# VHH binders against Mitochondrial protein C2orf69 (C2orf69): the designs that were tried, part 22

Target 1, 361 residues: Mitochondrial protein C2orf69 (C2orf69), of Homo sapiens (Human) (q8n8r5)
Amino acid sequence: SSCSQARTMNPGGSGGARCSLSAEVRRRQCLQLSTVPGADPQRSNELLLLAAAGEGLERQDLPGDPAKEEPQPPPQHHVLYFPGDVQNYHEIMTRHPENYQWENWSLENVATILAHRFPNSYIWVIKCSRMHLHKFSCYDNFVKSNMFGAPEHNTDFGAFKHLYMLLVNAFNLSQNSLSKKSLNVWNKDSIASNCRSSPSHTTNGCQGEKVRTCEKSDESAMSFYPPSLNDASFTLIGFSKGCVVLNQLLFELKEAKKDKNIDAFIKSIRTMYWLDGGHSGGSNTWVTYPEVLKEFAQTGIIVHTHVTPYQVRDPMRSWIGKEHKKFVQILGDLGMQVTSQIHFTKEAPSIENHFRVHEVF
Short names: E, the ipSAE of ESMFold2; O, the ipSAE of OpenDDE; V2, 0.75 times the mean of E and O plus 0.25 times the DockQ between their complexes.

## First folded at step 9 (VHH; framework vhh_8emy_2)

Design x4 (from x1 with F109M; at its last look DockQ between E and O 0.66; V2 from the best seeds 0.00; counts 0 for: pae E 3.2 > 2, grease 24.7 > 24.2)
Fold by OpenDDE, look of step 9:
Structure x4 (fold): chain B 361 residues (1-361), chain A 122 residues (1-122)
Amino acid sequence: as target 1 above (361 residues)
Amino acid sequence: QVQLQESGGGLVQPGSSLRLSCAASGFTFSKYDMHWVRQAPGKGPEWVSSISESGSYTNYATSVKGRFSISRDNPSKTLYLQMNSLRPEDSAVYYCAKDRYPYLKYSEMDHRGQGTQVTVSS
């Protein structure tokens, strides 16, 4: 009667390493600039700045070959984003009785999405100056608009001059804000080190304890090099209603190039993105004037269009899809670098997919 | 079919008050922003006021701001315009207008009623 001792294999508790994705995504603090004047003191916009993540490249101190030319600070790239309807500060959107469902597309959240899409770039969100019924964005300082934010494009409204001066002023304000924060961090840490070591007298012996020089951890002073507008490159992004600003800039190109400073700014623009452009004006959702687009073709700006069926397949606004197609065609015929993508073509047209263009462009 | 029926207009003296009503039918009233517009003789249409679908937000033309108040009752499908401190310049046909699109799809006026005459005269 051989009692086969059933060895109870103790099931080794596979300690599932909970990868604590406590990646505290350190919510990169956005700097809010509440009133930035443009070209006219009466024309101001709010701006939100998300600074580039400094790559904490641990430069492993490979022994310094002395002849390494100080790497010229990489040209600072700036992304300028023009929001659509509904988009506002996260706190405002969460409390909004009609728009709370779209809180994921707040200005701060979109700035974060753009920061992942454009690494090592400064992200600027340029708010509209007015919102009709707290939901319809009106870019009155960039384009002549009706009460509801429908644009009336012209050649002389001064959108380029306004944008240029906004950037000049915003750069100056951001530098001053960052410099003040850096100075205040230095002054707080100097006070704490008065540890009153009371001199206890005890007498005894000589042992030469090597004073470990506390290597001052070089606080990697993120050298916030003040963004110089002159050495900056730009990407412009319009989303939905924000595309009216981009369109107005196209109408002004011929006149804007006559100003040396604005021409230099235009030459610093590398790319433009139209993300699912739309408005209530019944026409000119996309610019289709050959004379305007010919001026645009001379800039060498790379053009990207990302659209959804929500705009380009709307049966109530059938002109939008036609104009979009014509816009892309004319730019191609003019020899521009243009890309066009229609997202979510297998899904029903929805406002959700309209916003989701931010995730897929 | 969309129907908008304005009422409450009349002849009144300067400084008086008037309340306009608009009865809405043929659409889901609570899904649309609503508007008041007016047209005086020999002038084009003028926007007066707008109210959001929930009634939480309102806007007014500068000419009527502080004197007029727009409101809505979604259960009864009725839009209102309270007009206080009326002036001769407020004399017009007042129209209730529906927004073209439900919820969030830009703001554009679509259907309007037959209007109601408001005349402010001494």
Scores: ipSAE 0.869, ipTM 0.957, lowest interface PAE 0.5, mean pLDDT 88
Fold by ESMFold2, look of step 9:
Structure x4 (fold): chain B 361 residues (1-361), chain A 122 residues (1-122)
Amino acid sequence: as target 1 above (361 residues)
Amino acid sequence: QVQLQESGGGLVQPGSSLRLSCAASGFTFSKYDMHWVRQAPGKGPEWVSSISESGSYTNYATSVKGRFSISRDNPSKTLYLQMNSLRPEDSAVYYCAKDRYPYLKYSEMDHRGQGTQVTVSS
């Protein structure tokens, strides 16, 4: 296979011949939740969880605490990421005859980038429920979509309710998975490098065990805090097609806050990032309706927009750049804290730079 | 200059099979995803199936999944739809359609042929 001779993906100065060991270890540290129900049991999404370094590692508890209620977990920050087109699990992307060239932007690798960008946070990747031709992401559970995943936004679809219930169910499922100490094999693979494999065919019989490094991995079940909604805060990130989810949430704000639990969830959102939003359909790539944006401005959410020429300087899709400017201008006029940055302005528009927004935002 | 010509339609009985063809010219066929769309009398267009530019991936409407098969032959610039176990509700004019964007961007159909009539009646 020629994939082992592909270009390395290491940061500068520590090049590996193949997959970076650190990146490969983090891909193995991701917890995949393959069927997470939302508000409707028939509407489920796949989620991927990665805890940033330092989460839940420093708690010291004594056995036999005084009789009282369970201790409350410390406040947590959660990053919710909605991927764009072509992005999938690393193994699926490497087998795609057209998408393999973008394997570095797999769900796992982006989760790793986000973990570095947002330390002490839980990173959640929320996968779309349908991919047209295994390359166009379609967020049917969040927004009315055509066959290609282009949105038809409205106030009543139920995206906030769906997202809230996904989080409730995902947090419960992740607690169950993290409590399985006997199945924490992810950390043991990184220590096996000290065990030299015999060149002979192993019999796998009951005979001498591997080197003492296997014996020293008894610390692999470190104390971690499971994800919890109590006093949690959130950052929402949409990339490319994934921005349709953020846009739909904006359309729903006025109606969604009538539910007490959803209103509390909305109030826990600190920051929203739109990363190089774009889709087919000819319009509505950025929200430009003043009545929707007035409701959004009341939330006090900090807004970041990061775009590249691939989306905002495409002459065949000239509405995208115009809508982006209008979105930023209206929110600024309404008094929201909005930052806006166009990256790679001195380079030709490219799909590579579209993805590289993850490295520079 | 884009030309799409559908053929292979006809009048058949329920349970029969038909194979539709679409001859393409005026563009680089192998660089575009291709689609089949159908339109019954008094109804709007209905998407039937799509195939990626390499032919490696396909999608089908729920109403035809398991009965219809899309394929393409890039050297001959031809798109196909094999239609098995035909039902009266499959009666429509069938169109092949070219995706609007020639490389990795968002799908949008922008060209179609004149269509070929498929009629399934008892």
Scores: ipSAE 0.351, ipTM 0.731, lowest interface PAE 3.2, mean pLDDT 79
ESMFold2 (binder alone), look of step 9: mean pLDDT 85; pTM 0.866

Design x5 (from x1 with Y101H; at its last look DockQ between E and O 0.38; V2 from the best seeds 0.00; counts 0 for: pae O 3.2 > 2)
Fold by ESMFold2, look of step 9:
Structure x5 (fold): chain B 361 residues (1-361), chain A 122 residues (1-122)
Amino acid sequence: as target 1 above (361 residues)
Amino acid sequence: QVQLQESGGGLVQPGSSLRLSCAASGFTFSKYDMHWVRQAPGKGPEWVSSISESGSYTNYATSVKGRFSISRDNPSKTLYLQMNSLRPEDSAVYYCAKDRHPYLKYSEFDHRGQGTQVTVSS
């Protein structure tokens, strides 16, 4: 295996099993946090972190201030992505008898796409806590859900508190993991042995687990700052089923901002993207309640919607397109900055183009 | 025309086992997730279990997990529910249900059969 500087291939719509050399390298750079507690310690989520590998972006301590303790790392931007149905770690998808055909849209590969789209940002994938039949993502920790993961939204479920606590705990856990990586790199420089390079055997596609290799590796050349909440800003992205999390957050805004910490977090959200939202619920794919949207419009958050005919032009689910238009129109009438785009309008609706929204948003 | 025919119900004592079968026709059975649902008199339908189109993955309602086992035989177009350690609260008409859509549209019940009665009493 080797590092590539090439752009990612166009994996969407081409079927499963595609991966660019850049995507393969980025998949190996992901840090997997397998158990991150949220607001209730019994309720945890798995998170995946991919940070930009820019050299020279670190804060450099120059000799001019050796006696002065530097107060904090530079402000950071974090992208929080909520995946849709079938999306999982690469290794799990390749072993799934039905999902393997969409392996190009694994959590790691999408994280790589997002890292190119949002350079110099930390990319966080927030995995659902339950998958029905290992296919349908169910965000039980964020929203009341039926057995298929279809939402029942309300104002008091606690999604904002859960997300905030996930981030607090994930930042702490990632700092500990990065400290271990720094020690491993440091110890490798002192190791006298030289090991032969071996092919990647990645079982999960991420290197968040304890992995020690005596083989030659280029990953030790990376450096970056650990994640920090100080002056951090956020972009939230929901794709497909993951949009139910964004919708639940909207329902909670009025009550959630009454908490000082949650209000500060809300104020740190710069932008929200809805990518081709959909679920099995029969209605409420997009938020169309004016009382909810009035609270949202007061936040000043920049809104982007990106949809495809797969969701918004489905004759069996005709409410999705109507609700999307109403969501955009109500927010526009309320004076909010909202941009919407419908992609692939001259092509037949397809699940391939549904996933390919990641390439064009 | 979609047809689902359930069988294997009956009157049994608590702690007994029963095996339900569902014969399917009129659609490509192997392309659809399948479900068992049950309905007690005067109540709405209750989801019991689901199985993926290949049969590789299953899910169960909390009330039956560990006691019930769903399976399918795609060549014979048959869905099964093995029910062990039956309790009086399991008494209901049991229906097999076809998922409305093949893979990745969304999951919901589309069509069910006439059902088979399961009654658990001492």
Scores: ipSAE 0.413, ipTM 0.782, lowest interface PAE 2.7, mean pLDDT 79
Fold by OpenDDE, look of step 9:
Structure x5 (fold): chain B 361 residues (1-361), chain A 122 residues (1-122)
Amino acid sequence: as target 1 above (361 residues)
Amino acid sequence: QVQLQESGGGLVQPGSSLRLSCAASGFTFSKYDMHWVRQAPGKGPEWVSSISESGSYTNYATSVKGRFSISRDNPSKTLYLQMNSLRPEDSAVYYCAKDRHPYLKYSEFDHRGQGTQVTVSS
């Protein structure tokens, strides 16, 4: 009667380390600039700035080889983003009876998406000056438009001058804001060290304690060198309705190059992205004028187009897909570096996929 | 199939009021902005008014602002235009129009009804 003791193998609770990816993605606080004037004091836009994640370069104190040329601060790259319809501040969108559905594409959220796409870059969201019915983004300060923001492109509206001055003013305002925050952090920490040394009286001995000179730790004042526009490089991104700004800039290139400051700015633009361009007009969703595109080809700007079937395969707006193809073709024929991608081609055309272009471009 | 059926038009005197209705079918009415457009004899189509999908936002042509009111009932799939202080210049065929795009407004219409005649005359 051999009592086979069934050893109850206690199943060792594999404590699955829930990697709490409490990656508190420290929601990098965006700086809001509520009123930034452009070339005309009456022409202003709101801007949102997401600063580049400072690489906490732990300077490992490798012994200072004296001849290291002070690494020229890496050229500060700036991404300028022009939002589409519906997009607004997250708080406004979540409270909106209709736009709440698209809250994931708020200005702050898109700035965060772009910060991941463009590491070590400053992200600027340039908000439209008017939203018709709280939905239609109208870039009235950049392009002549109708009530719904459909553009009437011309060669002399002053979009480049406006953009340039917005950037000049925004850079100045952002520096002043950052400098004030740095000064206020310094003043708060200096007050707390009132160590109440209680005067204990005791008498005696003379020994000459060497006053250890507290070496003032050189608080490496991160010299926020004000980003000079002169040393900056730019990427321009238009999404949906925001593409009307990019298109207007193309129409103005010939005239804009006559101004030395604007020409220098144009030369600092490295790349332009058209993300699923669209507006309520019946034409000129994409610029197809050879004379305009010839001027554009002379800039050496790299062009990326990322589109979805929602815009380029719409049977009711068949001109959009035709114009897009023609745009890419003309740029290619002119010898420009141009890429074109159609995303979500296996899926049904949708507004969701229209917005999702931000995740895949 | 998308269907829009306008009603409520007629012959009225200046200063009178009229209420137009549009019965919608064949699509998810509550996902689309809706519009009224009108066309007078010998003139092109004129936009009159728009209402957002929820009804929370409305817009009007300058010519009708303060006199006309657009509204909608999503459960019954009906669009309305209350027209007050009617003028001879308001005489036209009035059309109900569906926005082409759900949620995103491109102010493009993909469908309109047969229209209802409004005549304002002494």
Scores: ipSAE 0.113, ipTM 0.611, lowest interface PAE 3.2, mean pLDDT 84
ESMFold2 (binder alone), look of step 9: mean pLDDT 85; pTM 0.868

## First folded at step 10 (VHH; framework vhh_8emy_2)

Design y1 (from w6 with L104F; at its last look DockQ between E and O 0.74; V2 from the best seeds 0.00; counts 0 for: pae E 2.2 > 2, grease 25.2 > 24.2)
Fold by ESMFold2, look of step 10:
Structure y1 (fold): chain B 361 residues (1-361), chain A 122 residues (1-122)
Amino acid sequence: as target 1 above (361 residues)
Amino acid sequence: QVQLQESGGGLVQPGSSLRLSCAASGFTFSKYDMHWVRQAPGKGPEWVSSISESGSYTNYATSVKGRFSISRDNPSKTLYLQMNSLRPEDSAVYYCAKDRYPYFYGSEFDHRGQGTQVTVSS
């Protein structure tokens, strides 16, 4: 089970009735990258990283030999999450006069949920660049958007190039941050020689290692391996408004494959999740153009769709459910591995269950 | 049943100020974001400004930012647009518009009034 501040808190902004210390520690384990450039220098996004759980090689089977090279990093899996409307950093949400009700679904808390679901993966939250009325996410760097953030999809916007360059730059920034705080061979030797207590005073106890881990900072939860594009694989997740990014990527597939680096990136994408996609505009919430979906089906990417009555059974937005069914049906006819799950079908449509898709997908 | 009535327009010189009002009825005013939209002759409608349901947040088109100010009074069900430093290119029929959706569902124009004419003559 998971414990989050939002499960035990209402009203927002009080801050004092936290579920547990582990929820706050997990939020502080996130690395925030405040300005990550993408395809153009002025087009940047904020990213949040929660590193993979450490399962690396810590034991040496042979006596240490400083001449031996460390093994190559194991292949990495990265989860890229595009949040929906209202979602922001925890501190911003708790101080927002209208959004504090949904603080459980902050960027940090969702990153923690995703880390539990994908325990051997690096979790990246990719924040939109603009929020209309501080409520509605607008992915202007990924897709042509009106003033409300509703998309106008096309084949030429450059979303794949932007995402690829964001990842290149974010991985470099993450490695720089990790190297500033990690011990290397010289620092390890220097620390041992400078200690008043010799290494021989180390007791065979976990308590001493906990203290030294705490002295390395809360960031000691980072993997022993920094994020790396080498042999990396990806899962992409869009939630609510964030699904517009995934949709735009589909429209671009045919043209984006012409760039060798972007084609390699596309081939590294294993799975894509659409979580309860929805937006205003009367249409085009799900991709239903067979020519676009034909290109997508050739990738072999595994597709998961998870929806709730909040989106697919809303009389005011009746196109969403129809388009979702058509998306799944066309991909299935094209032979793609696609799943479709409707959650909370016996409950009234609600914003609460819209967000709770994160707990059940 | 939704009714929006704009007022406060007129003929003014460049650099002048005007304050537009929009009286709303037939819906729960405090549940909806509100917008100002304008339409000049021969052009399609142009978004001007938006305000959140509580009034806590606002957004403006680039062409009016710093000169126009949107506000609302939920008890009186009234939306306002203070227009300062008016320019000839601000000449248009101004409409207030109700957002289609209550909070969170998205943002989209729904119903608008008959409009009020603003003319800024050089």
Scores: ipSAE 0.503, ipTM 0.811, lowest interface PAE 2.2, mean pLDDT 80
Fold by OpenDDE, look of step 10:
Structure y1 (fold): chain B 361 residues (1-361), chain A 122 residues (1-122)
Amino acid sequence: as target 1 above (361 residues)
Amino acid sequence: QVQLQESGGGLVQPGSSLRLSCAASGFTFSKYDMHWVRQAPGKGPEWVSSISESGSYTNYATSVKGRFSISRDNPSKTLYLQMNSLRPEDSAVYYCAKDRYPYFYGSEFDHRGQGTQVTVSS
């Protein structure tokens, strides 16, 4: 009785080639501006600029199609981002014994996330001037703070003046950097014309000097019109500790509008985002003063709040959720365009979800 | 239960050195930033120094900078404050304080010890 062992041919699992789309997301090079003075020469911040996608495409002159799409006017929209605690340059975070866990939320990575969220916009990351224990962001140049960066909001610290002057100076510095890069590209190509002067033989013939009129190639100076602050629009984003800057700006609105240049800047702000605001000050995580918010309501700025249970459902900081609700309520009652979203409500409060707000807002 | 026990205080002369210790228990010591705070008679609490959870980063009040050194030993769960070049104005009760939150928002103290008296007098 020959038991024919039916070899069950195990169907070869087609190893689905996970095309690892290695999206080499060409890490757009951020421009670092190390010391930008604001309202006072001693009052400076570091800024990171990520330019809009459209400016860095060297048109490879594919020879063919004559449809010169008129160069789209350079993007005039600017996103200003104020980072939270722990956030720093990617290289610093990866080497940090404590902050390495959060490296995905480095300044460069967040700038990249924001560039996807706000296409055709310049992304500015405005760093705090100090970090306590290399962890806690202290916006000392925007808001009066204790040693740990807990804010003491007031009406006259000069946050608007500082921000305005930072932008003026940063714009000037960024233009000068871009212009120098353009000049260095042109100087490299000019050296390669090795005119091999072949030794032409002496023959005497008097042939008439055809004056080659060197047609002056029209130097179409691509007038990189420097983005004028005057024609720029702004979105302000505060994340976590960075929201203390936005809050301080609200306290200063009434006084700041007295300056014509700052009032023009305020009028150029279209939208403000509070992303999971928080600090260790025990109160005023969200601005709930009716007089301050009434002044804010007159600006017409669109307000978005995106929060997580990490901040607004913390039992140890129960005021945060209460203040947030009150902030949104007052703005609504004042007739402002305000949106409020609580993300990750089905998940346990976590620092991971706190940072993930950047992906979902 | 969280416990912090300060020791090493005493009466010393100006210019002398003293080393404070704080024994920690009842929590994961290595997950929290730690602080020294002092309170002189008739004054409010004054922050003195902080150290990160790993011990890699330290900060000092301007009044003690260059004279005091904070350190920690995570395996023994002990915080230290080396005080050099002591001055009469350094006379206070010194408290070890635990940060409220692990890793993040570490500017609030949820626990402190009973303190240790430091008196600097001629």
Scores: ipSAE 0.820, ipTM 0.929, lowest interface PAE 0.6, mean pLDDT 86
ESMFold2 (binder alone), look of step 10: mean pLDDT 84; pTM 0.858

